# Ledger of designs, part 256: VHH binders against o26223

Target 1, 191 residues: o26223
Amino acid sequence: MKLLWTSQHIKVTVHIDGKVSKMDVLEAIKTRRSIRKYQDREVPEELIDKILDAAMCGPSAVDERPWHFIVVRNREMLEKIPEVHPYGAMVKDAPVAIIVCCDSSLEKIPGFWVQDCSIASQNILLAAHSLGLGAVWTGVYPLEDRVEGIRRLFSIPEHVIPFSVIPLGYPAENPGTRDLFDPDRIHLEKW
Short names: E, the ipSAE of ESMFold2; O, the ipSAE of OpenDDE; V2, 0.75 times the mean of E and O plus 0.25 times the DockQ between their complexes.

## First folded at step 16 (VHH)

Design Q46 (framework vhh_vobarilizumab_d1; at its last look DockQ between E and O 0.01; V2 from the best seeds 0.00; counts 0 for: pae O 10.7 > 2, placed apart)
Fold by OpenDDE, look of step 17:
Structure Q46 (fold): chain B 191 residues (1-191), chain A 121 residues (1-121)
Amino acid sequence: as target 1 above (191 residues)
Amino acid sequence: EVQLVESGGGLVQPGGSLRLSCAASGFTFSNYDMAWYRQAPGKGRELVAYISSGGYTDYADSVKGRFTISRDNAKNTLYLQMNSLRPEDTAVYYCARGPDESYIDYSFDYWGQGTLVTVSS
């Protein structure tokens, strides 16, 4: 075994019987950060599979599951993504990126696909974090230039809409944690 | 001075269990990734189990489901619970320190003296 994993803010529960649990879901949510710097290290396919499995576990409107995923490892393609995505510079430095797409032909209720793909994208981020990887959500939809840029670059059919590009890798930065709780955003019973 | 001292090795029958300990000193234990390695006779040293400073764990395929790595930061101690031991698990087991969370180079830089585990009927 030659694989080494990165230090992450992972809270693992060690049970009396010696069992080690996975990262607590609340811990994953609270400690996740956008990671834009990556090690020169490949991400095992097994981890990508687990991440994609998680991506498909989210709910969708009337269970329409409109999502598709493009896994990109080709260096040339990764290096081209920043050309069509001004804020995607980090993608060229990542060993892998996942492009989340919507197949509009699978949409049952208009407009909910955005929510569906958002849930899938967030699950990718959380899963990646729980597995010791860093990732960042780079928005594609609804910006037309980015949508069309990614579409052309990856020969995505017209009925399929690229939604997000998520580079992943072992983190080469540690931005720390932050507290985003704001009680002023909570309203009881009424506004 | 950084020190790692392994203990808990010994002779055990196939199917038996052992718990190894590694006492760490000379550094802020909680800030570092840790690992267990082993070296069987005539073979190279191999990674057995890894635990990050944050508590993330992973294992070699050969020991997955049988071994559990854990740490007690209050005691500056690393553990390896070994269950369902097999003859092929016979080796000298080493505790290793990885980089602290501020480093991106994940090479291990300090090792203990090792503890011998012999699995034999």
Scores: ipSAE 0.000, ipTM 0.266, lowest interface PAE 10.7, mean pLDDT 88
Fold by ESMFold2, look of step 17:
Structure Q46 (fold): chain B 191 residues (1-191), chain A 121 residues (1-121)
Amino acid sequence: as target 1 above (191 residues)
Amino acid sequence: EVQLVESGGGLVQPGGSLRLSCAASGFTFSNYDMAWYRQAPGKGRELVAYISSGGYTDYADSVKGRFTISRDNAKNTLYLQMNSLRPEDTAVYYCARGPDESYIDYSFDYWGQGTLVTVSS
């Protein structure tokens, strides 16, 4: 009896500089770096759509999916973010930024929205990287001055909490890969 | 072993210029973000200038337009060009290594021993 080997694989195809490429998910996780310098090049809305689709694929506490996203392309608004976000100076030089927010009216379990929005934020970083973009997570919550500054700047209502600001664009820097694996952090069977 | 060795400090008059250098060893310099910190007498260390591995720079408001951070990855050396110096710039200046993936503020894991800059008439 002859058995023919067949394989069905789930592949992720991406476009980088007009080329289709495939990136193993473990490679994407290991090679993603924070990128703070961007080319003077527009990011197509189709890529932003793919990134936000990926952001919403993450799990959430009891499937509450509390996240909302503000996509910022307006130059004047991007230039104002550093006035209220001291770690966000590079945002003024980005072609686009995504603000990850929690809508507290969607919360089903108090306080888990932080984990939910963290998952969405990390998925944005990985998706951007897989599409040939660079991004950096600049923290907003729980730093109250940043939360109130971003809320005021973008007219975010009181029941919506800005969590992170993520500028992104085609990278103009290539930081190297780091070896961060530490076996002393691994505990087998017990502490 | 990570080593950061600052040099170029000294006594200068107000309005003068000085260039600091930091020789780095024990790690792949081009892979790391770098910074200059300073500590005035009786104060904590404060960030002066930051440069990413790829050349993105950020500055404290008090030095913006007067100081320039740069790096030479081939020589494993970080620089700080200080122009239009003021007495308030008097401090010990430290070379610092980091941050790799912080998301709230710049973060650093190693500092040099420092080099003293004194700005006085």
Scores: ipSAE 0.590, ipTM 0.803, lowest interface PAE 1.2, mean pLDDT 89
Fold by ESMFold2-Fast, scan of step 16:
Structure Q46 (fold): chain B 191 residues (1-191), chain A 121 residues (1-121)
Amino acid sequence: as target 1 above (191 residues)
Amino acid sequence: EVQLVESGGGLVQPGGSLRLSCAASGFTFSNYDMAWYRQAPGKGRELVAYISSGGYTDYADSVKGRFTISRDNAKNTLYLQMNSLRPEDTAVYYCARGPDESYIDYSFDYWGQGTLVTVSS
């Protein structure tokens, strides 16, 4: 599993006020949606490498970078995920899924690995979206039954904790953009 | 204003069928994930069926093969076709709208008032 340095010609283009432009970071964040229905189309390894490169570029507590990733393309294994994850039914129809894990041997400060793996998970979602793919974060940690189910299914050692399962593919659905700005949640100078 | 209005509930004998409808207004229906939940007396709400904006569906194990969720975006209406009904299906059924970005299970921001389904002899 080797990361690719540069993707050559995958480009996400957004129409803004009748003009075609590349999706910038702010637009990517605002327009990303959870995608649970995928085209019957393979995702190139080069795109997975770009997504994982982006995932590893997030900040982590004292730069511990505790994340490891399992890339699952095997259909039989994808079909078994819903047996241990009750809200992961879409995974069986995805061309690929990424399991975000924490290697506790890399932990430098106790407990912050949850935030580190959350950052990596969100970066996977944003990177996928920027490349014209759709993805959804299906939660594993801290639900003990899901953690142990995923651990057994993928032979994950005890010092490694499965955090999230993220199926991805070319989207076969197009949900609308959310408008969630709420000025009542912004407090100036004091609560 | 977002409105979700359920209909189609009633009394039915075991083995019977009912079709629930949810009329949606006040938002662009086709852009939202939708769900049916139910709540029996003394129990919490449980997911019955889910449908994404693009037609991905998911069902509780207890209703798989018996219930079918569908949507008609031209009519802004969500449906639940319930077949082979059992006494344990007795509950108030709720239509729910989700801008679903939950990373744990499904999430919903608006709910209807509910429609009662009673399955008894």
Scores: ipSAE 0.676, ipTM 0.813, lowest interface PAE 0.9, mean pLDDT 89
ESMFold2 (binder alone), look of step 17: mean pLDDT 82; pTM 0.827

Design Q47 (framework vhh_vobarilizumab_d1; at its last look DockQ between E and O 0.78; V2 from the best seeds 0.64)
Fold by ESMFold2-Fast, scan of step 16:
Structure Q47 (fold): chain B 191 residues (1-191), chain A 121 residues (1-121)
Amino acid sequence: as target 1 above (191 residues)
Amino acid sequence: EVQLVESGGGLVQPGGSLRLSCAASGFTFSNYDMAWYRQAPGKGRELVAYISSGGYTDYADSVKGRFTISRDNAKNTLYLQMNSLRPEDTAVYYCARGPMESYIDYSFDYWGQGTLVTVSS
């Protein structure tokens, strides 16, 4: 009879489920969930500033940092987002949303702005979670109907591309954590 | 083993009502978002209603105001209350389990076998 588990499995289990007892970086990454239901509470502008500061600290290709952000608190504008985004219905009930945009004039190397804006979007989600807020990334680019709809709604110029819409608020739901670690996706030394 | 078993489908006249149920087993139901999808003859699978683990709900425009999705975490059961049924609501209705961390839509990893709803006079 042989053991069913490999040494790699045992090693990574010890590493992953180590002595984490508070929301440090690893806990924030592993416990962040998409939140689509928010309390009827305003998010202080100081917290939005901290989130956007964190968003701008991500790496970008050749440090081009092409991101711009639109902060939307106006209820009438939030209520119009579902008209142009089929999976953005929760935005109308959020106290605030951040629209992550790429300013093409800041692009130094073609095409990498997608990765840059993805990094900024994920940093917004992590920063919000670390501050006790909930958020969800609702994708805009590369879906042309959503890109055009958001551009028209927020008067975004043609050289700027809306990338994601991220509603934020104090969470009114608590989804369970995900256990996604799959050692079969890890290859040592070579494929 | 994850299992989703739909029930409550049947033949109903236009303007009538039906209540669909989905019995879930093999996972902690309260931790998952759930949805109802439907597939009519000759059409693709369409999202009908969505409910998060915390109770956020979303509906297809075609059913808003007529259908209500709900859940009973103590019974591990998802419901779809369908009112003011129309012939175009005729479809096989599927229960689905999420939430996946999709940034473009509501993504699901398991589906039931479906229950047929026929709206006909």
Scores: ipSAE 0.670, ipTM 0.815, lowest interface PAE 0.9, mean pLDDT 89
Fold by OpenDDE, look of step 17:
Structure Q47 (fold): chain B 191 residues (1-191), chain A 121 residues (1-121)
Amino acid sequence: as target 1 above (191 residues)
Amino acid sequence: EVQLVESGGGLVQPGGSLRLSCAASGFTFSNYDMAWYRQAPGKGRELVAYISSGGYTDYADSVKGRFTISRDNAKNTLYLQMNSLRPEDTAVYYCARGPMESYIDYSFDYWGQGTLVTVSS
């Protein structure tokens, strides 16, 4: 067992045999942080497959499943993403990025695709974290310049909307823990 | 109460160096992203440097290689080391608190009062 990264609240453990110690869902949710620094280490395809599987497990409006995923490993392309995504600088240093897209032709109920793709994106983040990877959601939609930039860069058809860019890699930063719980946002029975 | 207090500004000659500090209080400093902004006379406020809670850093192109943002969580202090200063670096520099988590661009909810940096012969 090799410890990849430890913090007071985030622990990433990789077994010598390449197996990653899994964390329970609540732990994954509670300890997940945006990771923007990555090790110079490739992410195995098997992990990407698991992440994408998780991405497709979320609900969608009337089960429309409008999502598509572009997996980007090409260094040249990764380095170009920051050119059209000003706040995606970390992408150039990631070994891989997933672009979550919506095929509008698959949309059954208008407007819910944003929720669908959000669920998919969040599942990517959680799955990545549970597998010992770090990731960050870099928002594309609804910022037109980023949407069109990513569209052009990856030759995405007009009816397909890039939604998010999520770089992934083995973590090279320690963001620590945070508490986002706010009891004032909880209402019992009525507002 | 959230407070950010900048210090370390002053007059420096071109090519000189300064180190700015921002003392943070009233929140768990280590959990938040932080940034330095600056505002030159007659210009808008611009991002100079960003540092995540985990230590990821990003810089404006104009300061890359010259400025270094860092943090000491034990001291609740943000730093900006400024080397090879230029007249165009003259501005009021502001410390800003970012989010704990976000999926979009850098956003900040608290600002210091700023510290003046003047680069002049």
Scores: ipSAE 0.723, ipTM 0.865, lowest interface PAE 0.6, mean pLDDT 92
Fold by ESMFold2, look of step 17:
Structure Q47 (fold): chain B 191 residues (1-191), chain A 121 residues (1-121)
Amino acid sequence: as target 1 above (191 residues)
Amino acid sequence: EVQLVESGGGLVQPGGSLRLSCAASGFTFSNYDMAWYRQAPGKGRELVAYISSGGYTDYADSVKGRFTISRDNAKNTLYLQMNSLRPEDTAVYYCARGPMESYIDYSFDYWGQGTLVTVSS
């Protein structure tokens, strides 16, 4: 983890504390950016475990927890993803990708799995960022050609729906920060 | 008001070089992904090169190795360096504004008026 602080797309004040500092949750939310360039460096299994633990902590509709995750490290498989996912070109350069899926047999109330898998996907992005990694959510669902392409490539059964492909790695770019707060989007009491 | 103004087009012989510029105003340039498009006579519009706010770049196969997209966020300017130009590169080139963050496609909501590049003997 010590090396991760020197390679993040944002600076972390490690020197002041004399050790690796935890990232505040509001800081993580505000500073997370889509990262599409990665170092030629493996991501330890332990970090992937932490990220997936975080993904499964999200709420779900009536606690249905419909999510499943495919962890892809095989180089040949990563290189095939752009063939079925045209805006997933950076995946071929990532050391690892996570595919977020819905098992529709776990739905308890129809139609909320999209929100459930979106929550898990965002948690993956935030957890990766907090661990010094960079990631990007590349959309699959509801684009049917992408859904079927990913399902076919990874032998995903018909009752399981691939939702998103999230490549990640140690960042090799720094997009900076943004200020997206817009008070005109806030309505008090009524529209 | 968002404005994108391209410049640097012109006539050039095969094998020559040109550098296109796009002056941006009316928005916080450094927050947005940017791209160059082109449209050749009688053909569809195609995405030529893409650059994220953080410097990630991607290129159409037809220009990879010959064209370089770059940006200067301090000057609110997008560039396209075009080397080893070929007659098939003849097109009107457009500066396009992409998203700040997106999980789907690179969507472009504003284009400039374009600058003509002609590669001919």
Scores: ipSAE 0.459, ipTM 0.748, lowest interface PAE 1.8, mean pLDDT 88
ESMFold2 (binder alone), look of step 17: mean pLDDT 84; pTM 0.838

Design Q48 (framework vhh_vobarilizumab_d1)
Fold by ESMFold2-Fast, scan of step 16:
Structure Q48 (fold): chain B 191 residues (1-191), chain A 121 residues (1-121)
Amino acid sequence: as target 1 above (191 residues)
Amino acid sequence: EVQLVESGGGLVQPGGSLRLSCAASGFTFSNYDMAWYRQAPGKGRELVAYISSGGYTDYADSVKGRFTISRDNAKNTLYLQMNSLRPEDTAVYYCARGPHETYIDYSFDYWGQGTLVTVSS
């Protein structure tokens, strides 16, 4: 089996032996790690489109689907994010970042947009991983200074709430795996 | 059981250099993020430097360009190379272990006992 990845400047062909050319869901969930180092390599628009399509497929409280996304590729804008996000230093080195936002005008049930945007953020991380990219969720909401900093930087209107900043790119680090399964956290029939 | 043991502290003159080490045991070192914190007398703990399991590094503004964090996964050891030391770098330095998977800032679950660094003329 052969996979071909193409950008304007780079073509990558990967040979995969076997019946399946995709990562299965359990493998994606168990092997996804936060990636904070990226190759100096463009991410094709087609992959961002696939990631955002996946982001919008999550469950949503009363199907309100309040999410909006800002795709940031501009180097000057990426370099300004650490000025308003103290733990976003890696964003300036990423080829692209996605800002997950809630449009409060789409809210049908108060407060559940947080879970909705959390689901969208996790779907971005999983989709990126499944496509051979690395990403990390850097938290914005509910920290007021970060929310307003990101809002001002990207001209986000008052009725829209920036939730997370997710830089992504081709990984330049390979974190090991962790065994996190803890049977003491599983209770049968009662606490 | 998880253990983190710092070493390499001591007395050094301003402008001098010092290398701190943290020997880790009781867990798979290569799978964890690591950090150096410091605490000066009468002050709270301050994050100095962070390194992910994959080698991403982050530094406090006060030490950028002067300190370098690194790791040797084969030796289960974390390092802090401290150059151009200043009197205000005087503190007890602590090694810390943290998880990779946080969506807010950095988090740490185990800490060492500390090693004293004194910078004086």
Scores: ipSAE 0.606, ipTM 0.817, lowest interface PAE 1.2, mean pLDDT 89

Design Q49 (framework vhh_vobarilizumab_d1)
Fold by ESMFold2-Fast, scan of step 16:
Structure Q49 (fold): chain B 191 residues (1-191), chain A 121 residues (1-121)
Amino acid sequence: as target 1 above (191 residues)
Amino acid sequence: EVQLVESGGGLVQPGGSLRLSCAASGFTFSNYDMAWYRQAPGKGRELVAYISSGGYTDYADSVKGRFTISRDNAKNTLYLQMNSLRPEDTAVYYCARGPHEHYIDYSFDYWGQGTLVTVSS
């Protein structure tokens, strides 16, 4: 299977109280929560394309953009992920998962690919949320057993590093809200 | 100050049932994931059951179908209903708090003092 990115950007609006509205950026950042329970509903391919388009728009060190993505919809493969990722049990119940990978051959500056793939992972979570989906980042790198397990399961080449597994779907849970602002962590002019 | 206080442990016969409680204070309970761990003599701590702030649950294979984790956010209390108890379930059971927003293993930052469960014979 080949997933093709298009040059067209399709914008999604959230319907609230019968009116079409867009979630603004601050609202999306503040209300995004990790979602580990999903409805038994298919996620349209076009929504996955929008999420991956957004994932590739993040900054990267020296614009190296080292990310590659594996889209997993096959139920047998989703069910095998918990065998190599002990805390990824929710993945088997998701309609789809995205594996964020680093192609080390695209690396221009050593070590910054970790930040690059973290940015791509967070963009996936935010884009999913803005489209009415729920997702969770399950960590792979730098846990050697998980990296090797995911690599073998998905036939990932040695020069490519699986970074995160992100199951997603229509949410079947609502964790609620948080207020995390801590002024003690803000220093004016000096430490 | 975060506090987790377990109760409900005791001596039970094989095949019996026991309900553990964990009273939480010093934080917004509904915003956190919670778990039950156990530690048998001479063993490391083992995750028994997990519940997210949104209600997702996960269980160790050894207890699946026998134990049920639940939470009462209005009472700031975590529960573990243990049915069909076996001698190998004998352990000190610990309540643990973890952030809902994490991207690694079940990350627990606070633990209770534990409550002993003894399943004889």
Scores: ipSAE 0.506, ipTM 0.754, lowest interface PAE 1.5, mean pLDDT 88

Design Q5 (framework vhh_vobarilizumab_d1)
Fold by ESMFold2-Fast, scan of step 16:
Structure Q5 (fold): chain B 191 residues (1-191), chain A 121 residues (1-121)
Amino acid sequence: as target 1 above (191 residues)
Amino acid sequence: EVQLVESGGGLVQPGGSLRLSCAASGFTFSNYDMAWYRQAPGKGRELVAYITSGGYTDYADSVKGRFTISRDNAKNTLYLQMNSLRPEDTAVYYCARGPHESYIDYSFDYWGQGTLVTVSS
């Protein structure tokens, strides 16, 4: 029964794992929120490096790992993003943004690069949160106008596809907790 | 039970002002992003203004500099101050609650009934 998946099972895992436990990861996943308002503070290069390292550690279809990343700190370039991304206005106020891209020349299996770049994007959000930063995923692919706009703005080659724009910074907002667990979406043994 | 109730709509002359209010109940208002959408006769719904739980605001280019979105978390109320109104602002205005977590644009899970704003001479 769905109600049998309780805190007791979770606690056993925490007791065995020790120092840096699976409960720490679960807390990060459950408390991460999209952050669109940032403090006027620089994000150190070493934190961006850690975030990008984490982004590249996700699973990838046949291990093709097609992701490339553009790190944007130039304020003139950040302020131009809203001109080609109508819901990216917060990017102009962020100290840094990461553009997640797919290099199609690295694709080994057709179509799975979308999932690969989604995994990389989510890892950026989680890694940022774990480091005390806030971030938000602003979607680019598959909206053709945004893909073309971002490509032209950042001189991205035709064989490379911009997937997402993720502004990052120290958070200037603190959204409350949420509870999204819905046991009606879990089916035991069959539909 | 989530409930959003808009008020403040009405008939106003071009160049006039109106203040819309949205009374929220049935959830922790301060934890949610909120928005104002509008739908003019014969057109689709468009985002007018957006405000996050932390106070970040975003506006459609058509209303930027004329409209101001704000919130009062103590009163569970969302506001839209509309200045320098134009005939093309005529629409039904909807209050919407956002889950804060859309990776494509802004997303909304609850909407109010709407309040009609008519700008005409």
Scores: ipSAE 0.510, ipTM 0.720, lowest interface PAE 1.3, mean pLDDT 87

Design Q50 (framework vhh_vobarilizumab_d1)
Fold by ESMFold2-Fast, scan of step 16:
Structure Q50 (fold): chain B 191 residues (1-191), chain A 121 residues (1-121)
Amino acid sequence: as target 1 above (191 residues)
Amino acid sequence: EVQLVESGGGLVQPGGSLRLSCAASGFTFSNYDMAWYRQAPGKGRELVAYISSGGYTDYADSVKGRFTISRDNAKNTLYLQMNSLRPEDTAVYYCARGPHESYVDYSFDYWGQGTLVTVSS
């Protein structure tokens, strides 16, 4: 079954109110964990749309918003990612991955696209968590071999820079939470 | 405060087996990713096996099918079962604790002192 046709035919209005545990923002931030093990279960297109909407809502240097996203669901393509990303082994088992990219033609202030794409990547992780999914950020930029490998694999043009690969799915692991508060890193009034 | 203590190393013949253990203390073991690294004489440190807090595992190509990483969260202990050992597996093996939240590769903040594994006739 062709996923493009299937997705269009099964696109139904779904009320998800009360179908996922509601978290306040602080709870979502504190309980989000990197998830590297996924159920053999497809993620609805509507959830990916919500995640990408959230990804584009972050702050951006001089409001340049240089991010572009590639959504990968094709199993054969997902299985090739570990060949060009040595720490992306979990991607081959994910139902979907999002590649966060920078379109350098949209850059208004040099170098700040890295922070912009970092913000988009973190928003993807938080949005996925809020929707009952798990995800992990696997780094691509600034590692030249990974940048070139991902570019070649997905036919990314030279003026576009792949920044991160984020596999996601329904979690098949449930890691505990961390207590990371360190008052020694807080300075009052001056260093 | 954070301590990782390896044990189980020794001399073994090619084709033999060893089980390494790492006893962890001073932190909530179940919340952290763990790994085994090795360093052969005169060479740099390399990742052998990785296990996430939730049980996702990853292995170096050279050890796939021969080594198995596992954890016992109730005992705060990490294991490496090594089967079909080869002379090139000779190295000091290090237990490592890492943040599950590294967005660049696997990242480790504490290391044990290492346990020597020698594979020789």
Scores: ipSAE 0.600, ipTM 0.778, lowest interface PAE 1.1, mean pLDDT 89

Design Q51 (framework vhh_vobarilizumab_d1)
Fold by ESMFold2-Fast, scan of step 16:
Structure Q51 (fold): chain B 191 residues (1-191), chain A 121 residues (1-121)
Amino acid sequence: as target 1 above (191 residues)
Amino acid sequence: EVQLVESGGGLVQPGGSLRLSCAASGFTFSNYDMAWYRQAPGKGRELVAYISSGGYTDYADSVKGRFTISRDNAKNTLYLQMNSLRPEDTAVYYCARGPHESYMDYSFDYWGQGTLVTVSS
């Protein structure tokens, strides 16, 4: 199908006045939560660009950086995701979703692209949180039915593997902070 | 000690209604996602309804429009309102606590003992 032309370049953002709230890295990691309910508000293109920039800054096996990203804002396409992802119902109500993909032609060492795309997915969640957005990672790979469903919906070529679907938006829920530190999982010198 | 105690199950005729309750204790209920699962004899557990700490809800296609999940954080109680019940809804219904984070579907770390719902004439 022929679509309307759209820009895909990173936008330069100019801030005039105002205070920018900073969240330190440890605070961001400890307070990030999966958000499945979003405000009916557009997410600015420049924030998506910042999130994707952060996603590409993670480490990868032998620096293969196999990740590609599909940014989905089209309401009809977002509404079709739950048809192929049984746990993606929240996606239809999100203003935007990012599909994290592996381009297998960029793979330099077999199998490590899974860790690479996991790192990119987590960086998307952390970057979104640091910018005042909420997001959730909905798993696709290695469930073959979900992989093929997403592939068909978004015309993803055979050499590219959809890894995760991450809806995001301004949060409409505020879950409490988790306290997960478990010293029994820390072993000194040996098991 | 984390406790989840289901109640409200029983025998009901097709087309009838039941309301299930799950009383939670031993944790800060308002901070957790909650769900209702069911298991019919000889089958695996099926997600029926999910509610996040902030009120996001999700339903199995088989129950959409008939069942409503809700929570009362002041009473530490989860509910499932079941309307227009069908014989295929016959199952043991389980309350489950979600620990917030899962990149693969929903995750649950504590389950109740279950309450039996039988839809029969």
Scores: ipSAE 0.630, ipTM 0.817, lowest interface PAE 1.2, mean pLDDT 89

